# Ledger of designs, part 23: miniprotein binders against b1l550

Target 1, 279 residues: b1l550
Amino acid sequence: MRLPEELLERARDIHSEAPSHRIKLDRVGSFGLKVPVEFKGFLLLAEADVWVSLPEGRRGVDLSRQVEAIYELSNPPKDPFSLCREAAISLLEKLNYADSSGVSIRFDAPLQDGESLKYYGVEISSIASDEIINKIRVEILGMTACPCTAELIRAYKSSEIAATHTQRSLGILEVSTKAEHPDPDKLASIIERAMSSPLRTYTKRPDEGGLVIRSLSNARLAEDVVREMIHLFLEEFGHLPEDTHILAAVRSMESVHMHDIYAERSFSLDEIRKEISSH
Key: E = the ipSAE of ESMFold2; O = the ipSAE of OpenDDE; V2 = 0.75 times the mean of E and O plus 0.25 times the DockQ between their complexes.

## First folded at step 13 (miniprotein)

Design j3 (at its last look DockQ between E and O 0.79; V2 from the best seeds 0.00; counts 0 for: pae E 1.55 > 1.5)
Fold by ESMFold2, look of step 13:
Structure j3 (fold): chain B 279 residues (1-279), chain A 113 residues (1-113)
Amino acid sequence: as target 1 above (279 residues)
Amino acid sequence: GSPELAELIRRAARLLRVALLILKYLGDPEALERAKKYLEEAEEIIERLAEEGDPELLELVDKLIKALELLARALEELKKLGNPDAIEEAKRLLREARELIRELREELRQLES
């Protein structure tokens, strides 16, 4: 069903008019687009947002051109990092009034887990102006074991009982940099290695027992999980530009409480290096 | 300066910025061909601006000319596919062009008022 094109000659072009209130907007976009991506051999369904800045003298954005910018590039499916970067540039090509553009792509990333898979959350972004700033957020669940309860139980039985409460904890690393996006699998690995143990899709009972014993031997406060994440991040990614910004965080679903505990730290590479060197 | 000449400078700067982004972040032959077309379009505008010779805009036009030259040279280096020395030279040229484009955008913002 298609309306006569002649109507376009009579209709006002609302988008190109000046608005009643001349106020620039930072982000005007199309959010929640479904796009296919190819990630490390997997074809995944991702969700994308696209946007541009809008100057104070322009009433609206050419929304079909925004959507075109990413969908033209998504067939055939390609890796999400290339798609993100290319679409951000395409937005500036197609929308000549924009001072900046942005693209976000979200998907669940597969991770090998024995003979099976598990998944973790990934969101990448590219924001273009006269350069591109890349952002990546990774979220993965792990297990933490409380050292405080473990110590109390040890005192009760003179180290004959190694027990404490364990719970799922969500680890978060978010990186904003002028360099290429860090590899999300490496970020996920940093988070898991900082936890008391990783979570598994399934285990056989002898292996499950060993996993639990290892987690008790590696009991950690949420605060120390965040500190370990930062330490491991600096070893792997300390080469990134000094103005790279990082958020490291843990939300622990404490099994003995009705509420969660949360710990976080934000920093630039320059800032944290000075902090560590000052002891 | 003339509002019409300032608009031409903005158009040229936009085309150079898009070419810069393509050359810096996209390296495939189709992308390089797109960048070439943007540089050719910018060149036409810059030639008209240079012919007008508006004394209040001379510094801006000079920066456009320099940025165009740097980006055209970077394009030539990037067409040497797989050459590491050409890639490093292109990066140097693109850094310099980006700084000129950044300065152009700041100066054009001052003219908008």
Scores: ipSAE 0.666, ipTM 0.876, lowest interface PAE 1.5, mean pLDDT 89
Fold by OpenDDE base, look of step 13:
Structure j3 (fold): chain B 279 residues (1-279), chain A 113 residues (1-113)
Amino acid sequence: as target 1 above (279 residues)
Amino acid sequence: GSPELAELIRRAARLLRVALLILKYLGDPEALERAKKYLEEAEEIIERLAEEGDPELLELVDKLIKALELLARALEELKKLGNPDAIEEAKRLLREARELIRELREELRQLES
């Protein structure tokens, strides 16, 4: 049932009223929208959040306009990077009282693994104010092998390749920059290269054996993985603005424990360069 | 200054900012037309502000005018599609406009506090 539009002439515009308390809100929006995006030739259904700031003198946000903004731009489906940026700007256009806007899009990104597919998690965001800050978060699983146990077993058995416990580890790179979004495939590659070995969706027996051997021969602590991620990131993306902020993290789902091991480092490019130069 | 005039300044600043963002990050022909429209709206507000001649707001109005001019020039440069020099000039103008708008908006926030 749709109410008569004539009622709008009689009804108070609740959203435009002054609030009882004149307080600015940072984010007001719709979370958990589903929007189609095109990514690497795939049409994907992504989850999206859209929001704007609310000034102290306005009671509420026109949420319908927010939803319209992103869906208008989602037809036809486009790449999520452009969608985020364009939608962030569109939000400010449509909601002219907002000082800032933001869009976040989340999906599983396909990654070719031989004749099969694996995936990584990605969240692409753009926040608009006086400028646009682009944020991207990539999460991909890899495999780690414990060097500590390996060393003990090596000492005990005198084996060249020591057995050790292996586990899935989730690597995370989050980048916030005034530049364009970094390539998520490159970020995923950095994470995988920082691990003891990548994961494979499909393996033949020889390949599986080789993968395990590589892992064992490249045993790494969670701490090692994070440091390697940072190192590789600097090599690939050191050209980004110095105020670019990075979070590098690993969550190791330790196979010998019921709990996970977690390691992280948050830094700006300027900060980390100063740190490295001081050594 | 009067609350009304302050609101006009805020509105003008928001319009200029949106135009800035469009010009800087989108730059397609449709986007450029949208930016032009926002600049025209801002210009109308700025003209009204200038006519009021409030001494307390003169500095803010001057910043608005300068920002408008920079953005208008950037728009014209961006219309010269395919000229690298024009694109670089536009980028320069947009950077300058951004800083001015940022300063202006910060000043406005301070006035509200």
Scores: ipSAE 0.695, ipTM 0.871, lowest interface PAE 0.7, mean pLDDT 92
ESMFold2 (binder alone), look of step 13: mean pLDDT 81; pTM 0.824

Design j4 (at its last look DockQ between E and O 0.82; V2 from the best seeds 0.73)
Fold by OpenDDE base, look of step 13:
Structure j4 (fold): chain B 279 residues (1-279), chain A 113 residues (1-113)
Amino acid sequence: as target 1 above (279 residues)
Amino acid sequence: GSPELAELIRRAARLLRVALLILKYLGDPEALERAKKYLEEAEEIIERLAEEGDPELLELVDKLIKLLELLARALEELKKLGNPDAIEEAKRLLREARELIRELREELRQLES
């Protein structure tokens, strides 16, 4: 049932009214929308959040316009990077009272693994105000082997390749920059290379054995993984603006414990360069 | 200044900012036409503000005018498709516009406090 449009002439515009308390809100929007995107030749159904700021003199946001903004741009499906940027701008166009806008798009990104596929989690965001800040978060699983246990076992039983416990570890890179979104595949690669070994969706027995041997031969603490991610990130993305902010983290799902080990470092490119140069 | 005039300044600033974002980040022909429209709307508001002649807002109005001019010039440069020099000039103008918007925004925040 649709109410007569004529009612709009008689009804108060609740959203445009002055609020009881004149307070600005930072984000008001629709979260958990589903939008199609094109990514690396795949059509994916992504989850999207859209929001704008609300000035102190306005009671509410026209949420329907927010939804329209992203869906108009989603047909035909396009890459999520362009969609984020364009939608962020469109939000400011459609909601002319907003001082800032934001779009976040989340999906599992396909990653080729031989003849099979693996994946990483990605969240692509753009926040528009006086400029656009682009944010990308990549999460991918790898494998770590514990060097501490390896050394104990080596000391106990002389072996070139010491046994140790291995576990899945989630590596995280989050980048916020005024530049374009960094390539998520490159970020995922950095994370995988920082691990003891990558994971494989499909392995033949010899390949599986080789993967384990690689892991054991490249045993790393969670702390090591984070440091390696940072190092590799600087090598690949050191050209980004100095005010680019990075979060590097790892969550190791330790196989000998019921809990996870977590390590992180948050930094700007300027900050980390100064830190490294001081050594 | 009157709350009304302050709101006009804010509106003009928002329009110019949106135009800036379009020019800087999109730049396709359709986007350029949208930017032009926003600049025209901003110009109308600025003209009204200038006519009111509020001494307390003169500096802000002057900044809006300058910002409008920068963006208008950038738009014209971006219409020169395929000219690298024009693109670089547009980028320069847009950088200057961004800084001016930032300043303007800070001043507006101070007026609200």
Scores: ipSAE 0.696, ipTM 0.871, lowest interface PAE 0.7, mean pLDDT 92
Fold by ESMFold2, look of step 13:
Structure j4 (fold): chain B 279 residues (1-279), chain A 113 residues (1-113)
Amino acid sequence: as target 1 above (279 residues)
Amino acid sequence: GSPELAELIRRAARLLRVALLILKYLGDPEALERAKKYLEEAEEIIERLAEEGDPELLELVDKLIKLLELLARALEELKKLGNPDAIEEAKRLLREARELIRELREELRQLES
């Protein structure tokens, strides 16, 4: 049953009051919203977070207006980058007390894999104040082959065995920039090319043999994968603004261990160029 | 008084900042119409501020007027749909406007202290 609207004339507007403690908040929002997106011809179910800043003199946020900002823009479904940018601006339009806004959109992106598909994780964000800062995180699984064990087996006396242990490794690239979001497929490609080989949805024997040969020919430590990701990123995206910030990381689920190995490096483009130029 | 006028300045500056974001990052005709309405609302506030003539706020009001002019010119260029020269001129105007917004936000923060 809908309550009478006349009650609005008698009830306090709790959200517009001053709070007991006058402390500004950086992010107040609605998290875990389900939104449809169109990505590269696919209709996908995405998860979105929306938020705004809250000034020290305002007790609460108009949460229905926050939800309205993104849902009004999500029908019909559109590409997630446009949705993210437009919703971030719409939040500032609808919530006139906010100094900044943000939107995050998460989805599994389809990637062609021979005659089938595979998926990789994408999270994009747009944060608006006097400009928009765009962030993208891409996560994709690949295969790594251990070069240490490969070298030991190669050195084995009278051995003709070409072998090492292989495992799934999760590669991560995260980019924060004032430019448009980098293409997630290009980021995923960088991660996969840095691995010993890609993972496949399925293989037949000739394809499986080729995968194994590739992995053995590209044996890499987790540390090497991170370094290669950085090298390939600079080759593809070195044109981005100098204050662009990147995190490159690998979590390797080592097949011969009970635990994971992790390697990461964060940097700005200005910082890494100085580092490379000094060597 | 000064607190009331300072609040009007903050409101006008915010309307202009939202218009900047729309003009810079959104390109469709409906977005341009929304930006136009924000500029008109900001203009009304700026005219009221100029009428008050508060000497302590004169520099801030002058910057609001310059910002409004830059954004209005950028809007006019963007309304020339599909014109590459107009798009490049709008980008130049918006870069100048963003720098002015940063100056305004700095001054407004100092005024709150």
Scores: ipSAE 0.702, ipTM 0.891, lowest interface PAE 1.3, mean pLDDT 89
ESMFold2 (binder alone), look of step 13: mean pLDDT 81; pTM 0.834

Design j5 (at its last look DockQ between E and O 0.82; V2 from the best seeds 0.00; counts 0 for: pae E 2.1 > 1.5, other shape alone 8.46 > 2.5, unsure alone 66.082 < 70)
Fold by ESMFold2, look of step 13:
Structure j5 (fold): chain B 279 residues (1-279), chain A 113 residues (1-113)
Amino acid sequence: as target 1 above (279 residues)
Amino acid sequence: GSPELAELIRRAARLLRVALLILKYLGDPEALERAKKYLEEAEEIIERLAEEGDPELLELVDKLIKALELLARLLEELKKLGNPDAIEEAKRLLREARELIRELREELRQLES
């Protein structure tokens, strides 16, 4: 049922009133929106969050304009990076009382895996104030092989190649920068190369053996996976602005333990280069 | 009174900031036309402020005029985007306008106190 529009002249505009408690809010938004995106030739269903700041003198946000800002731009579907950036600016255009805005877009990115596909997690954000700060988080599973057990077994059998336990590990790279979002496929590649071995969608018996042998020959501690991710990141993305912030992490589901191992490091590009050059 | 003039300054500064974001991060012809309209709206407000000549607001109005000039030049260079020299000039104008708008926003916050 649609109510008569003439009622709008008589009703209070609750949102434009001053609140009883004059406290500014940092993020007021609509979260969990479903939006279509086009990523590298694939049409994907993504999840989006949109928000704006709210000044102390304004009681509420125009929620319909907020949602409109991203849905207008999502039809027809476009690449998620453009959608993110454009929606962040559109929020400021449509909500003239907001001092800042933000958009986050999450999707599973397809990645070629032989004659099949595998997927990894991507979340991008754009936060607009005086400028846009772009953030991207990539998560992908790989395999790790324990070097400590491998060394113990080597000593027992006096062998160059040792058996050890292997497990899935979740690698994480998160980048916050004033530059454009880094290519998520390159971030995923960095994480996979830092692991003992990539995971495959499926393998046949001869290939499965090779995968395991490769992982044993490339055994790494979770701590060293994080260090390798940082090294590879600096090789690929050392050109980003000096104040670019990175988080590199791994969560390893250790097959011989009842608990996980976790390692992480956060840094700016300026900070880490000084640290490395001092050693 | 001076409260109404301060509000006009805030409105003009926000229009310039939104135009800056559009010009920096969006480059399609429709976006450039939106930015142009925001600059025209800001110009109208700035002209009214300049005619009032309030000595306590003179520094802020001068910064608004400077920012408007930088963004208007930036818009003109972006219309020449196929020219390599225009690209370098646009980068210079963008950097200068961004810093000026950041200064203006900070000063407006201090004025509220």
Scores: ipSAE 0.556, ipTM 0.841, lowest interface PAE 2.1, mean pLDDT 88
Fold by OpenDDE base, look of step 13:
Structure j5 (fold): chain B 279 residues (1-279), chain A 113 residues (1-113)
Amino acid sequence: as target 1 above (279 residues)
Amino acid sequence: GSPELAELIRRAARLLRVALLILKYLGDPEALERAKKYLEEAEEIIERLAEEGDPELLELVDKLIKALELLARLLEELKKLGNPDAIEEAKRLLREARELIRELREELRQLES
């Protein structure tokens, strides 16, 4: 049932009214929308959040316009990077009272693994105000082997390749920059290279054995993984603006414990360069 | 200043900002037309503000005018896509406009506090 449009002439515009308390809100929007995107030749159904700021003098946001903004741009499906940027701008166009806008798009990104596929989690965001800040978060699983246990076992039983416990570890890189979104495949690659070994969706027995041996031969603490991610990130993305902010983290799902080990470092490119140069 | 005039300044600044964002990040022909429209709307508001002649807002109005001029020039340069010189000039204009709009918006925020 649709109410007569004529009612709009008689009804108060609740959203445009002055609020009881004149307080600005930072984000008001629709979260958990589903939008199609094109990514690396795949059509994916992504989850999207859209929001704008609300000035102190306005009671509410025209949420329908927010939804329209992203869906108008989603047909035909396009890359999520362009979609984020364009939608962020469109939000400011459609909601002319907003001082800022934002779009976040989340999906599992396909990653080729031989003849099979693996994946990483990605969240692509753009926040528009006086400029656009692009944010990308990549999460991918790898494998770590514990060097501490390896050394104990080596000391106990002389072996070239010491046995140790291995576990899945989630590596995280989050980048916020005024530049274009960093390539998520490159970020995922950095994370995988920082691990003891990558994971494989499909392995033949010899390949599986080799993967484990690689892991054991490249045993790393969670702390090591984070430091390696940072190092590799600087090598690949050191050209980004100095005010680019990075979060590097790892969550190791330790196989000998019921809990996870977590390590992180948050930094700007300027900050980390100064830190490294001081040594 | 008059709350009404302050709102007009804010509106003009928002229009200019949106135009800036479009010009900086999109730049396709349709986007350029949208930007032009927003600049025209901003111009109308600025003209109205100038006519009011509020001494307290004069500096802000002047900044709006300058920002408008910069963005108008930027738009024209972007229409000349393919000329390297135009691209460099566009980049310059973009930087200048962005800084001016940022300053303006910061000043407006301070007035609201």
Scores: ipSAE 0.585, ipTM 0.814, lowest interface PAE 0.8, mean pLDDT 90
ESMFold2 (binder alone), look of step 13: mean pLDDT 66; pTM 0.585

Design j6 (at its last look DockQ between E and O 0.78; V2 from the best seeds 0.00; counts 0 for: pae E 1.6 > 1.5)
Fold by ESMFold2, look of step 13:
Structure j6 (fold): chain B 279 residues (1-279), chain A 113 residues (1-113)
Amino acid sequence: as target 1 above (279 residues)
Amino acid sequence: GSPELAELIRRAARLLRVALLILLYLGDPEALERAKKYLEEAEEIIERLAEEGDPELLELVDKLIKALELLARALEELKKLGNPDAIEEAERLLREARELIRELREELRQLES
């Protein structure tokens, strides 16, 4: 049912009032919106969050205008990077009291895997004030093989056995930059190349054997996977602005333990270059 | 009165900031037309502020005028599609405008205290 429009003349505009407690808010938004996007030829249903800052003198945010800002731009579906950037600016156009806005868009990105597909997690965001800061987080599973157990087995009297435990590990790269978003496929590739081997949707027995043998030949600690991700990131993206911030992390679901192993490093490009050049 | 004029300055600064973002990050003709409309709205407010001639707010109004001029020039350069010299000039103008807008935001925050 639709209420009569003339009621607007009688009702208080609650959102434009001053609040009882004059405290500014950093993020007020609509979270968990579903929006269509077109990514590398695929039509995907993504999840989006939109928000703005709220000054101390304004009681509430016009939430319908927030939702309007992103949905007006999402039909027909377009690439998520353009949608993210354009919506962040549109939020400031529609909500003229805000000092900043933000948009995040999350989706599972498809990758070719033989004659099938696999997926990795992507979250992009754009935060607008007097400039736009772009963030991207990529998460992809790979396989790791433990070098410690491999060495113990090699050193044992039955050293003819090449063996160790293997497990799935989740690799994470998060990049915050004033430049355009890095290509998520390149970030996913960096993570996979840092692992002992990629994971496959399925394999036939001869291919599975080859995958396992390659994993054993490329055994890595979680700590060394993080270091390798950083090394490969610097090779590919060292040209980004010096104040670009990166988080590199691995969560390894160790097959012989009841718990996970976690390793992480955060840095700016300026910081890591100084660290490397000092050794 | 100074409080009402300070609100007009805040409004003009927000319009200039939106135009800045459009010119920096969007390049299609529809977006440039939206930026032009925001600059025209800001210009109207700035003209009122300049006519008032309030000496207490003079420095803020001068920054608004300069930022408006820089953004208007950047818009004209961006209309010269495919010209590398025009793109470089627009980037220079936009960097200067952004700095003035940052200064305006800081001074307006200090005025609230």
Scores: ipSAE 0.663, ipTM 0.879, lowest interface PAE 1.6, mean pLDDT 89
Fold by OpenDDE base, look of step 13:
Structure j6 (fold): chain B 279 residues (1-279), chain A 113 residues (1-113)
Amino acid sequence: as target 1 above (279 residues)
Amino acid sequence: GSPELAELIRRAARLLRVALLILLYLGDPEALERAKKYLEEAEEIIERLAEEGDPELLELVDKLIKALELLARALEELKKLGNPDAIEEAERLLREARELIRELREELRQLES
């Protein structure tokens, strides 16, 4: 049932009223929207959040306009990077009282693995104020092998390739920059290269054996993985603005423990360069 | 200044900012037309502010005018589609406008505190 539009002439605009408490809100929006995006030739259904700031003198946000903003831009489906940026700007256009806006889009990104597909998690965001800050978070699983156990076993049973426990590890790179969004495939590649080995969706037996051997031969602590991620990131993306902020992290789902091992480093490019130069 | 005038300044600043963002990040013909409209709306507000002649707001109004001029010039440069020199000049103008708008917005926030 749709109420008569004439009621709008009689009804108070609740959203435009002064609030009981004149307090600015940082984010007001719709979370958990589903929007189609085109990514690497795939049409994907992504989850999206859209929000704007609310000034102290306004009671509420016109949420319908927020939803319209992103859906208007989502038809036809486009790449999530452009969608985030365009939608962030559109939000400010449609909601002329907002001082800032933001859009986040989340999906599983397909990654070619031979004749099969694997995936990584990605969240692409744009936050608009006086400028746009682009944020991207990539999460991909890899495999780690423990060097400590390997060393103990090597010492005990003199072997060229020491047995050790292996586990899945989730690598995370989050980048916030005033530049364009970094290539998520490159970020995923950095994470995989920082691991003992990548994961494979499909393995033939010889390939599986080789993968395990590679892991054992490249045993890494969670700490090692994070440091390697940072190193590789600097090599690939060192050209980004110095105020670019990075979070590098790994969560190792240790196979010998009921708990995970977690390591992270948060830094700006400027900070990390100063740190490295000081050594 | 009067709350009304402050609101006009805020509105003008928001319009200029939206225009700035469009010019910086979108730049397609449709976007440029939208930016033009926002600049025109901002201009109308700024003219009203200038007519009021509030001495306490003169500096803010001057910044608005300057930002408007920078953005208008940038828009004209961007309309020259595909000229690298024009794009570079537009980018320069937009950077300058961005800093000015940032300053303006910061000043406005301080006035509200």
Scores: ipSAE 0.713, ipTM 0.879, lowest interface PAE 0.7, mean pLDDT 92
ESMFold2 (binder alone), look of step 13: mean pLDDT 84; pTM 0.856

